# Ledger of designs, part 18: VHH binders against Probable fructokinase-3

Target 1, 345 residues: Probable fructokinase-3, of Arabidopsis thaliana (Mouse-ear cress) (q9lne4)
Amino acid sequence: MASSTGEKGLIVSFGEMLIDFVPTVSGVSLSESPGFLKAPGGAPANVAIAVSRLGGRAAFVGKLGDDDFGHMLAGILRKNGVDDQGINFDEGARTALAFVTLRSDGEREFMFYRNPSADMLLRPDELNLELIRSAKVFHYGSISLITEPCRSAHMKAMEVAKEAGALLSYDPNLREPLWPSPEEARTQIMSIWDKADIIKVSDVELEFLTENKTMDDKTAMSLWHPNLKLLLVTLGEKGCTYFTKKFHGSVETFHVDAVDTTGAGDSFVGALLQQIVDDQSVLEDEARLRKVLRFANACGAITTTKKGAIPALPTDIEALSFLKDQKKRQTNLKFSKWCCTASPC
Short names: E, the ipSAE of ESMFold2; O, the ipSAE of OpenDDE; V2, 0.75 times the mean of E and O plus 0.25 times the DockQ between their complexes.

## First folded at step 9 (VHH; framework vhh_7nfr_2)

Design m1 (at its last look DockQ between E and O 0.78; V2 from the best seeds 0.00; counts 0 for: pae O 3.7 > 2)
Fold by ESMFold2, look of step 9:
Structure m1 (fold): chain B 345 residues (1-345), chain A 119 residues (1-119)
Amino acid sequence: as target 1 above (345 residues)
Amino acid sequence: QVQLQESGGGLVQPGGSLRLSCAASGFTFSSFWMSWVRQAPGEGREWVSSINTGGDSTYYADSVKGRFTIARDNVKNTLYLLMDSLKSDDTAVYYCAKGIYYYDTFDYWGQGTQVTVSS
């Protein structure tokens, strides 16, 4: 996969990069927490890093504060081999910060430093259009749609990428607390739905977008538009379902001892895009697509076995090793079952 | 609950025109794509047209492109289908649908309105 001899297609990921601050103590409110650990993140940035760690070519387009955290985040992208020519720094606004906790009463608590954060201030005239035009795949979420000027930058980047022939990949990555209302979120997420060639949503996001509690193939297909090439619904530990114009089905994931699910979806998307960027005919071949999705599931599963998002993103070697171990486990289970039933032990 | 009420069907001569309406309630109309689907006698359901949340993107089945126009009014929560140059193959019950509905599967249908194009 990463061993091709030709120039690999560039995957350009557009959106936010930020720092999540997570309490050092479980189950507390933000105000009661004695300290926080910083966890660099942001779904579009995680996808770019995931692609690069799997041996693909990735770039990130976004805006960071001209501050210590913004330069640290840009450094993380460069350290992971992500092309940084699309990064802008804002002289006034700060890098986005998010403080998040799950309180003992089960309520999630958030405090966002986005009033505005630098990522929200990316303007259309700051875009590196030549980088965007060079994309074979252009990947984006929905958070940059929330306010101007970033909404206009998002729209311009999508149009330039599409005009240049890029495959448009959309993972809304709904963060409901960032939106003024669920209805505004749904309206804006759906407003660009028809621009995408590939869409990935979780089952929770599918329920949100359709307002339909009956989660079946018909509900997923109610969001299919005529120009879509692939719709994916991720189901966590149950794997994913896929829909194309010609076929649909499901691919089971791998059961692992999960430690931290953060970034698993981004790892899945990065793996998918890295596997198809140089041969998009995979989308027309169910057998080949299923193999790609099994690889993407493996990357997502591996990501859940380690703490953090970015530190947990696998290399191609780790993913292939994981798959080999799973194949050997399957073979050994069949032999062990045969041995016990065929011969008294 | 979701309610969709179609109207505007009827009998028309080939080459004629009709305007279908669908009154929607029980959900935030402006947050959803809306569609028209039709079912001819003895046939499966056929997707006709879809329109995005803001009304700025529209899609049509090949069989109706250039003849039909989908529109929406988000203030009145109403979906429209303007049908021109009607032909006998357009004879069907037309349904308003919540969602995009490109294929012969659906959730949340209206009651339908009959369109008949006499040879």
Scores: ipSAE 0.476, ipTM 0.792, lowest interface PAE 2.9, mean pLDDT 89
Fold by OpenDDE, look of step 9:
Formats: C-alpha cells, structure tokens, sequence
Structure m1 (fold): chain B 345 residues (1-345), chain A 119 residues (1-119)
C-alpha cells in the first residue's frame, strides 16, 4: 500500500561513521608523514548521504564520540540532509579513526584507533526506536557485529525494524583487519544472513564468504536464502549481477576515468535503495529492476571519478545528466558504425 | 578442498526412520548454510532441507515438512538429517550440499548416500 501521504519513505542506515586520515605524501610511514587529509566515511553513513543527495529521505543511526571529530561527522550528515536523530554521543569513548598507509606495493594498510571507539559502544537502550520503526528500509553493514554492545544494538534495531515492516538491506562491507579472524568474520556475517531482504556483496566478498574462487552463478546462489528478495553481486567495472526468486541477470556499468573507487559501492547501494523505497514492486519486475540497477551503476561510476567517498557521491541532477550523456554517446557510436557500413569503400 | 561425505543411508520399511550424517571438511563449516538434496531414480535433483549457520533457522520442502529434521553440529563439522515416517517416495540418493539450494544449483555437494524405503 503506497502510503497515501505523498511523503517519501525513510531509509535508515545503521552502523559506523569514522574519519580516515590519509597521508599527504605517499610511500612514507605514518610517523614520517608531514600531514594527513581527513576523509570522513563509514559505509552506512555514506549510504545515508548517498540517498539524501539523490533526493531521498535518509537517517543515520550510530554512536560518535563527544569530541571535535564526532561533531564534525554529525555536521557532515546534517549538511547533506541526513536526519541525525539516531546519533548518540559518547562522553568517554572517542570517535573512530583510521590511518591509511600506502605501501610501496600499492596496498593499503589501516591503523585503526578503535580501542574501543564510540561506535562500538552503542547499546540497545540508546536506540531511537521511534526512528527505527519509521523506516521503510533499514540498511546495515557487518562492522557493528564485531563486538558488544554494538552487536546487541544492531540485533535489536533489526528486530524493531523488521517488526515495523521495514525492508532489511544488508551490505556486509567486509573489513578483514577489524575481525579477530577470517573465520569469525564469515561466521558473524552469515549469522544474520537470513534476516536480510536485500543483500549486496562484491566479487571479493563473494569469494571470501564462499571460500570459492569461481565467480559464477552457482557460487553466488550458494548465498541465497528463501526469504531473500534480491541478491546483488557487484563486479566493479563489469557491473553487477542480480538474483531474484523469479529471474536473474547482469547489468553492465559505465566506463569512466576512475580516480578513486572509495564509496562506489555505497553510492550504488544508496541509489538502489532510493529508487525502490517507495515502490518495492520493482524487485519483481526484471525490466524495472534493470533500470534501477543501471542507475545505481551510474552513481557508482560517477563516484569513482572523484577523490574520496562522501565528496564524490552524486546528486540526482548529476546522475541524470551523466545518463543523458551516455545515451548520446551510444547513439553517436551507432550512427558512426552505420555510416561506415553504408559507405561502400 | 571442500569435502562432503554422507552416511547413514540404507533400507528401511515404510513408516521407519533414518538418520543421515554429513562430515564436512576443507572449509569453515560453521560459516556456511548447509542443505540436503535428493535424487530419485529417473528424476531430477530435489531440494529437501536447508539450515543456517547457527542452526536456529531451518527450511524444508513441502514434501518432507513435518517428517524430516535438519540439524548441525558446528564443533564436529557435521550436518544431520533425521527422517521420520519415511515413505516409498522418499527413496533416493541423498546429498549433502554446501550452501542453500536455489535455482537448482550448489557450489559443492557430496557423493550421496542411498536411502531405500521398501516394504
């Protein structure tokens, strides 16, 4: 029943928000770095911001430190139109930080300042249950499952959201270094697997979760559960594959000059959720779903063209403009191919 | 390498009971959904039951609902299927499978154990 009141459905995103500190100079140790750039992030927070920038209604539920960084992060959410009524501030614990090291081999190492951080200390009794009950979509990651009491808070929030009739969206967003072991990561990530109505995983996550290097439909389908409405596998530049009870397929993404892939998945998820929140019947219509996924791919692609996550998240105007331009390019390519075939050299 | 080894099959009379076991190795058993699938002679593979990682959620095909019980022991890396009130139509090779069965596919399954229900 489309709620008669013309009001957009609320997407509530639950989880962590933190600041990545990126060295201003590459190839040096953290101690040798002369400075750091602040990169606010957190997959659930990014999703909320993505939704809001696309014109959706979004709220964030999490805990931040009652410090300068925590208030900065909360300010970023507000600035982007995200409802912050679900944010708690901890007077004792600090806001989560991560220092990023770029190794000479190009690999990123993370030094986390989460011992514990405020986000880890969210308790069930601190939850804004009214906000959670008002959600049409409740989105979450897996980081909040790592430790108590945040795990319990996560479970309570899921329960309340589900009871209220919300669609549960799950992006595990695997961060292996944050888990005690790969085995524990898999176990905990999968422990709530059957609760989700929508699940999105990357190809890397698919391999990790299945312990299978074969990227095919069989491997993907091993992650299916009977109550799942949509399983998505994102494949980076190759687009995404989708699985529903009735149909499955793939949607190609757009070729762009990628600068930074950070936040691309969050952008994709935000776009998807923004498009389906008020009409979930899209999930049962393959043609409509493909259009939504094309839009989501576009948002992900746009996000890669700029540095950072949050700064790179597109607005609805940007996304639409991008798609229009892509159509023009395709038509021009078709015309050029047609002209080359029509001219008998 | 993923290995699944089924056991416990045999000949039973209608109305009888069997307990199947599947020993799993080569992967983190406790991290995966597990399923039972069966194939009768001349028929395609049929999903029977699935269980989540913690064992608190179980799913059954309509044909076996109320008669079969799926369980797991994550310490022993073993999947179980208790089959009660067996019928002739339950005669099949029963396979243990990694993951949940959907779209007629699994990533891994065992060699199977024969269950024959005959008077």
Amino acid sequence: as target 1 above (345 residues)
Amino acid sequence: QVQLQESGGGLVQPGGSLRLSCAASGFTFSSFWMSWVRQAPGEGREWVSSINTGGDSTYYADSVKGRFTIARDNVKNTLYLLMDSLKSDDTAVYYCAKGIYYYDTFDYWGQGTQVTVSS
Scores: ipSAE 0.033, ipTM 0.495, lowest interface PAE 3.7, mean pLDDT 90
ESMFold2 (binder alone), look of step 9: mean pLDDT 84; pTM 0.860

Design m2 (from k5 with S105L S106E; at its last look DockQ between E and O 0.02; V2 from the best seeds 0.00; counts 0 for: pae O 15.6 > 2, placed apart)
Fold by OpenDDE, look of step 9:
Structure m2 (fold): chain B 345 residues (1-345), chain A 122 residues (1-122)
Amino acid sequence: as target 1 above (345 residues)
Amino acid sequence: QVQLQESGGGLVQPGGSLRLSCAASGFTFSSFWMSWVRQAPGEGREWVSSINTGGDSTYYADSVKGRFTIARDNVKNTLYLLMDSLKSDDTAVYYCAKGIYYYDLEGHFDYWGQGTQVTVSS
C-alpha cells in the first residue's frame, strides 16, 4: 500500500563536497596562475542538487570546514533547495580544496588540499541518524571509504539507512589517485558492493573493477550480485546499458555540443533517483525504466552543454524542454527525408 | 626536483626485524600519500604499504599485514617501514613511492626512489 501521503520521498546523498580551483589562464603552473575560478563540487553533493533542481526532495550528509569555503558550500546546497541538516562543521579541519591544472595533453591534474580535510573526518557519532532514517533512497560514493573516521561513518550511515528500509544507491565515482593503490581501491569499493540496490558505473570503472577491457554484457554481469535491483553502465556518448533480474538493454543518449562533461554522471544519477524514489516498481518494468533512463540521459547531456557541474545541472523545466525539442528535430528530419524521397528531382 | 632516498636495508635472518627510511625532498611531503613497493628477483613490482598525508590511515598488502608498519614524519619529510617477523619471501628491493593527485588512470605513483635491498636469509 503506497502510503498516499502526497509528500515526496527523501533522497539522502552522503559524501564529500569540495571546491575546485580552476586557473584563469591555461597552460601555466599553479604558481604562475594570476587567479582561480571557484568551482564547487563533489559527486554526492551534485547528485543532491540535481535531485532538488528536478523537483525532488534531497538532503546532503557530510562534513565541511567551519570556514568561509565550508559555509559557502553549505549555502550553495541551501540555495538549491537541498536539506542541509546532515551537514557538520569542523572547527579544526579545513574544507577540502582541489587545484586543477590542465596538462598540455588536455588532461586534468589535481592538487588536493585534504591533509586531512573536514569531509574525511566525519565520525559515526556526528551523523544525523534521524535524517538518514527518513530517507527513501540513500546515495553514496566511494571516496568516503578511503580513510577513517569517514569510512566508519559511511558504514554506519548505510546500515541505518538500510535498516530503515531505504534503497541504497551506489556510484563509486572512482578517483584512483586518491587511493593508496588500485588494489586497495578495488578492495574497498567492492567491500560494500553487495549492499547496494542500485549501482551505476562508467565504462572506465567497469574496466577498472573487472580488470577486463572487454565491454560486453558478460563483463558487466560479473558485477552483478543477488540483491541488486539495477546495474547501470554509462557509456558517455553511447548512452547507458541497464541490467535487472528480468531484463537488460541499452538506452541511447542525445547528441549535444558538449562543452564540459563534469557533473554529467551526477546529473544522470540524480535524475534516475528522482524518478524512481516514489515508485520503485519502475525498476521491474522495462518500458518504464527505459523512459526514466532516457530522461536521465537527457539530464546528463544537458549538463555537458555548460561549464562546471552544479551550474550546469538542469531543472525539470529545462529537461522537459530539451526532450520536447529533440522530438521536434526527429520529426523534422523524418519529414525532410520524406520530402527528398518524394521529389524525383 | 623530487628526490626519494631509501635506506635501512640489509641482510637479516628469518624472524628478524628491519626499519626502512625514505628521505623525501623537492616537494611538499605532507601533501602526498606515500607508499612502499617491493620487487623480488625475477618478479614484478608488488605494492606493500601506503599511508595517507596525515599518517592516520595505513594500508597493507595481505602478505605483510600484521608484520609491517608504515609511518611518516612530516616534519622530517621521512617515510618509514618497520618490518617485523621477516620471511624469506620478503627478500626484495624496497622502493619509496610518491603518490599522485591527478585524475590520470595511468599510474598511482609519479616518483620512485632508487630502492634499498632487503635480504632475508638463514
Scores: ipSAE 0.000, ipTM 0.253, lowest interface PAE 15.6, mean pLDDT 89
Fold by ESMFold2, look of step 9:
Structure m2 (fold): chain B 345 residues (1-345), chain A 122 residues (1-122)
Amino acid sequence: as target 1 above (345 residues)
Amino acid sequence: QVQLQESGGGLVQPGGSLRLSCAASGFTFSSFWMSWVRQAPGEGREWVSSINTGGDSTYYADSVKGRFTIARDNVKNTLYLLMDSLKSDDTAVYYCAKGIYYYDLEGHFDYWGQGTQVTVSS
């Protein structure tokens, strides 16, 4: 049953889900910290939840430990309306944990419990292939490429989704400390580059991949390939730049009082994919694409206004209300500027 | 410092074959797409072929499709162009180029080699 009239397209997100532990106090080493706050995460999982909270259809494919944290994480996906039929549980390995601090001397300190973690042990024969075949969009990152067997599972999932006609969406989500070397990271991240229809990178990731500090259109387009439909470079508070075969440009984001930037990129991606899944001709229409990217920027901005990634992901109602309020604020600012100038209003 | 050194050019009769090589150094060869570009006397540069990082996807200009084969060896950091069924129109200096796919020449090549001359004459 390949087609259904009127049903929203399914966005399948593939990869890791884990728990980040962050110190309760700032500026300390991991050993000095008196306690840690758990922060469920994982970019592919965050994207799936972002899609679902915006009213889209999402599924997550990945592997968790058969432990209290793994079942808690699966519960979070389920409570947020994410299809859980692609989740596997490993009987022996634990759910991935990451402890991260920023010390007072500016150095980051990391400790990963991935020796191996369950997400690394997903095998190709454990994949729910029928779920993957049902994707209109198949989204993935690069963490699954680091080691076997998950690398082979990742490659198989991409192959199946591509053969079924899914749009392939790639956000590497570089986490350099997880890689054996920067060179290995570049090699593996680029090894699947030309398979993607949509690629999103941050400006930092673009610099990493090109080994070029010049951040211009030439540098971004050096990574273009003939099968690519959209390349996005996100610039944090400055919005994003976009590149297609026929046009390129930039879209500014919204000014907000940021509290926690965690998950903003995933919120952006979820919004983008949710907006295009049922009409991909948007990618060929610059005016429509710019509208979608403004919406994605809004979702990213909202996400930065609250602590945590998942708790901060907006609903469709919240996102639209934010855009409505921003339009009113823009109008009021224009009148205020006219009245406050040195010349008569 | 990025360096690209082409070799393997020469004189060949029409219908003949030639194999070009490009030795790469100063960058992570396996992380970049590689291309061949050629320039006939008095002409602009013309894209010939490109290959992805893994070597499993190859792209060719219509003028050479079916006659030329691009390949790479990521262990030896070497790019190749196997040229079969050569025609007089293939006479040009051939350049190895880094970090570009096949259709944009205006600002998408980072580095170019010094070139190797291919001359096809009877």
Scores: ipSAE 0.000, ipTM 0.366, lowest interface PAE 12.5, mean pLDDT 86
ESMFold2 (binder alone), look of step 9: mean pLDDT 82; pTM 0.825

Design m3 (from k5 with K98R; at its last look DockQ between E and O 0.64; V2 from the best seeds 0.00; counts 0 for: pae E 10.3 > 2)
Fold by ESMFold2, look of step 9:
Structure m3 (fold): chain B 345 residues (1-345), chain A 122 residues (1-122)
Amino acid sequence: as target 1 above (345 residues)
Amino acid sequence: QVQLQESGGGLVQPGGSLRLSCAASGFTFSSFWMSWVRQAPGEGREWVSSINTGGDSTYYADSVKGRFTIARDNVKNTLYLLMDSLKSDDTAVYYCARGIYYYDSSGHFDYWGQGTQVTVSS
């Protein structure tokens, strides 16, 4: 109550946090890889960190193993300024691990340690409800919907946040191998669709959910619902398209030398939420929304220029510096094209 | 192949009732909002009603509110429109459509049925 007036709104991010293990070499099977690099991950956790690095207030709600990795992950959240009062530790189950490689035949190979992992065991009665009630934005994905008891915890957390007046932000972050079938994934992802105020999907996710290979504005809007305030379709190097009740359009992204795209979507979402949490009327003003989306695209682009998700998430200073440099690069490109098309140059 | 097949239209007296059905196939029906849209002779298409994926939220045009009821059966993959207290102004071809109204309804539905004629006449 004493935090009213002048304090930044809290963004609460709900879901999984885990360790991704990535082979030190590519093109090999998991069993043939000589070593792995550990990379803390989990889309909801990445979003919380992204918000905090941009100067916003963020908290994370989820469950980790009471093990060395779980405490390391909680430490990473704290060191990045994310409120960890929503974290529970499970005494029996381990922190989730994911091993991913790209085989020589071009197929991805996955091995998940989720039998069950601690994140799957968060119960409704373990939720820090006061933290969730304090959210101005409540952000979540779909992985916590896959099994019980975490599904029920997810639903309870959404209910409590909504009743307290939070803006609900949904990024399904589809991880198809974790679902028992594509049909189950579609059913469960869509089961909470109409509860959200903001939805972000990739073009691949939109194709998956609509089962329509020819993607256009009509296909995107087939998933609209009347209480939705913003639908975003991210298009990778082509930027994003946005849809609101009154307008729609697109914002191009920035072209960079990508090294690792991991976490780019989470960086985009974190930037979006951080920019709107304290003035949500931005969602009704196309010019202001486009400015926010340009900033979010910049944060996503920066994230692709470094290895890892969390190490690559920008600060506000880095994002502004990038935007300044991109204006200089765009100016130089225009002069270069002029010289090449004007003869002699 | 997405298919939507309407049925249940016909001739009815003012004040009467009809039930329209729409059989859906070729997609995960339970994952989509569904709508009814109608087109009166010589006019453009007019949104009538929409229903969310689970069937627990329903929406109606002002012209039909209180008289029409939209419903769905996700086990049978069927959309329904129960029309009561029919008026001559309700005469139209009724279409089952995938999606929901956004401020420009003609741009928001990606699949349509063939339509079923409803005629309200003395």
Scores: ipSAE 0.006, ipTM 0.459, lowest interface PAE 10.3, mean pLDDT 87
Fold by OpenDDE, look of step 9:
Structure m3 (fold): chain B 345 residues (1-345), chain A 122 residues (1-122)
Amino acid sequence: as target 1 above (345 residues)
Amino acid sequence: QVQLQESGGGLVQPGGSLRLSCAASGFTFSSFWMSWVRQAPGEGREWVSSINTGGDSTYYADSVKGRFTIARDNVKNTLYLLMDSLKSDDTAVYYCARGIYYYDSSGHFDYWGQGTQVTVSS
């Protein structure tokens, strides 16, 4: 009996939102750059937007500066249909900024203006607890764990969400330069590890957290805890591996012409959460889970085909269209291979 | 290099108590689940207990529940196992291991100590 007319489950995403400033010219210092492009971001914010664009119900909880950039970012959330009732504005602290340096070798370096920024100063008493209690899924990263009082706010929010019966979703989204040390990063990231119902890590994060370079099921399973419902390891172009209490496996991703991988993980997570928020039994059905993960991979793949994070996040229509086209291509390839084998040269 | 070194094993009478220690080095101790596993003579390895990174969550095999207590000191990089009300069936080599047991009671451990012998005999 499909519970009829019921309101979509709310996904609340908690954490930071900031603006990356990307130089308009590559290979020059920040001081030599004639200009910058604004790239709004933040992994939790991106996840909220991803959910909303896919037709889900999303809210964002965080703190922004009471400045032009903070209001711009809040506007972006609203424009994308994300509930902004969980946003606080700080009158004294500025919105977080990051300047991106593109090295000649293609590596990105970040200079952060977070000394402190407003997102770091979110307090437990500023939390919209009613909003958090209304969440079916509460999603968060690890950046909010770096400093007080935001750490305390994160812990309070997580506690309230859990008590209210929300599924806790954790994407650490490791940013090493923001931590005092790799050891501190590991310690704090893992300090709340057993609280999460769903955890997603990349292959890079897996190596970092386990201090093991071996990428196998054993290494991944070392991150398991007894209360975990789903562990995901994303492997970029190779897709993802999933682990549950009952089964484990892999789902391949789609080959696309990648332009920018920014936001791909966020898109994947948003898609996953959007698909399971109203029916968590999917997590116990391997066939259903695989379909969801295929969809999530598709969203991630689509996101890589465009520049930026938020601008590249797909709608439900785009995602479905993409999947339909991929099926056609596979069918045509099978047909072509069959024709080549049938013609005796 | 990851190293785990157990200590505190010995001979004890039934009903007695022992405290095992495991000194950890070569990795961020506070970032890992830790476990105790034992192997009795002629038997396979048996999971005994696990503890989360912060020490606030502990898990026990049914055979030791209520008698054993696992603890950790992240400042000292040391894992402990307090064993009370020891029985003859508790006789085994006890191993410290990095990692946690899985849902099927299989241990997923990537590093092990050399073990310490615990003998419970009248």
Scores: ipSAE 0.350, ipTM 0.711, lowest interface PAE 1.5, mean pLDDT 91
ESMFold2 (binder alone), look of step 9: mean pLDDT 84; pTM 0.855

Design m4 (from k5 with T28R; at its last look DockQ between E and O 0.51; V2 from the best seeds 0.00; counts 0 for: pae E 15.3 > 2)
Fold by OpenDDE, look of step 9:
Structure m4 (fold): chain B 345 residues (1-345), chain A 122 residues (1-122)
Amino acid sequence: as target 1 above (345 residues)
Amino acid sequence: QVQLQESGGGLVQPGGSLRLSCAASGFRFSSFWMSWVRQAPGEGREWVSSINTGGDSTYYADSVKGRFTIARDNVKNTLYLLMDSLKSDDTAVYYCAKGIYYYDSSGHFDYWGQGTQVTVSS
């Protein structure tokens, strides 16, 4: 039942936006790199863009430097249809940057320029509370919990959103190097755990938060809190597992030629939130939820087929087309198997 | 290795009070939610209460709400359960558990201690 007023629910995403500088040459030090590619990002910002590209209403709340990079990032949000009324510009602090080092073993190391960056300096009094109150879904990560005053701003925003009746969506998006210690990360991430209505964690995050290497339902359920409506564990190529008070299960993802996994989780979350924002009853219907999660998996999968996060986020048309094609493939495979079973060679 | 040691159980009359303690070691206690669960004779394990890392959020099963109080001391790595107005139905082995738990008939728990016996009898 489309809400009578015909207006789509607003998803407000809160947190950081930054630029990753990726070396043009792999296997060299940052100092030896002849150049860098700019890769705009930030998990909350990516989620907002994902929602918007899928045809939803999205807004971003955060702080950027009043510099070329900050304005570039704001421009990217606007270009993608994200409401930027929640963005503040800091005249003194710079936009957050990260330099990515690709090690020979394929591991990525990050050098952050956040000492402090503008996103860290967002204050409660700078928040567009009217925008936050208008949210049907308020989404956030954990990076904003690391330092003051942004922590206080996060808490205030979350409080205001909750009081206004918004669904709180939490993706911790663990970045260990940004925290003073793993213990501090765990403590702060868990400090607001019970406030979220929806939580999404990766398998890596599940292990980190539980200190259990076993990836099973029991381990996942150890993160359940009494007010939680949906717990999601994303398992990369294996899809996702979902847990509600009434049911739990798994939804397989799609096999694609992955190029870059950056932003896949954000795409998944954006798709999920876009699908449920106007009808939260989906969370109580396993069949409906599975359909939504299949769609979310599709968006995540599509995102991996292109380089970068934001450039790889699919539109609704792309997502639907992809799903249609996948159905055709499945039907063809079934037919082929059936033909092979029916023809006794 | 995670170690949880419960204490404070015993025999009490209906209407009496007990204070359970759980000494935790082998993990960063202050970084985890903690819970109490209980198992009555012949019954499955039942969630009783949970507390967040900072102690500012507490949750209780309906059966114990208003009578039991969960608390924690992160300096001492100790979890507490204050049990007031005890009833015969509260008779069970009480376990301290690492992590978040909720009322679920499935009884999914990760780490718990050996338990302490609480018997409420006239």
Scores: ipSAE 0.121, ipTM 0.624, lowest interface PAE 3.1, mean pLDDT 90
Fold by ESMFold2, look of step 9:
Structure m4 (fold): chain B 345 residues (1-345), chain A 122 residues (1-122)
Amino acid sequence: as target 1 above (345 residues)
Amino acid sequence: QVQLQESGGGLVQPGGSLRLSCAASGFRFSSFWMSWVRQAPGEGREWVSSINTGGDSTYYADSVKGRFTIARDNVKNTLYLLMDSLKSDDTAVYYCAKGIYYYDSSGHFDYWGQGTQVTVSS
């Protein structure tokens, strides 16, 4: 196996890549919309791009249609420095499409073109096993578990990565409408839970999986297993809560003027993985982990300030500049409070 | 209605063996982690053992590790606990519990049964 001193560890992300189509007009149903804007996406692909933009090494494993959209999506990965040697193209099935709107009454409306889409047709014998064996971190979600043959490909990829010594990172990224039922989703999401070293869920996903509306440490720990190294619960504007074998706590996030929250979780995960891939002892050091999570929160926050997921993913320079600006704001706030309370009014 | 019915308890001498069973109904047994917990007289519930949905990952409290074996049969919807090398401090009511949990009796369990008494007496 090829190795070099100073070479960054490879983060391999496995799963779907697709195009979301969103209405050109706010607040309408899908049928009422006069037009749609395409928004390339897919949580595993977004994570790979996030890693690469932060200066890490990333690869993507998945299957796209041999169509204009599939080749466009592969081009986006290459343009962003993501290794595409794990991509297969299906000669018959189309690239996955999703039409998504938020109606004026607050309801989300979805229409999926996955009957089947190419991503669902990735077979175990199509996997680039050499690439997967090269992973220092192997990242995946739950969408690939929904149907065969992709479920078997997912399981094979996890097995090969684990055997080669990779850290397994799991973000279920639940899409309820894609599952036959909520119970099937819970069953399949949990079926690989105890194989993961790192798990990240949102508070909504935690509630879904536990069927418990109480959001506390005991609820999160009900999903703990002894092989797990890190459990993260993201809380949106409240930051995140982390759990390890030896410690737990929370890290607040940054307040920004959000424009589009799409991809914020993927940016967070990409930042986390990029920061730990070359020194996983961070997971055993609370002070260092907290710094990593603050950086991941910054990347997530930045991502919400721009329209789209992929266009909004920060570079390392942008993330560091944001953090420097936040330190200036924190220093100015302390100075203002000190001057007010220390001086006569 | 979720129901868990334990059986197989009894009186046994120290060093003896017992096999506990738990018949499950009213839910999809194969979709859930299952656990055994126990409660000695006048004490709180203590987690004993857990098993994942497929039965390929098992977890034990330190007090029973190497002596107890948890197993499941997803065709018969039955959870088992093989108890070897029993000691007097294993005397307790043993409960079958539905949910995800490992190595202690605290945590989030939705349902457990009526229990089966295990008494280890010299």
Scores: ipSAE 0.000, ipTM 0.247, lowest interface PAE 15.3, mean pLDDT 86
ESMFold2 (binder alone), look of step 9: mean pLDDT 81; pTM 0.829

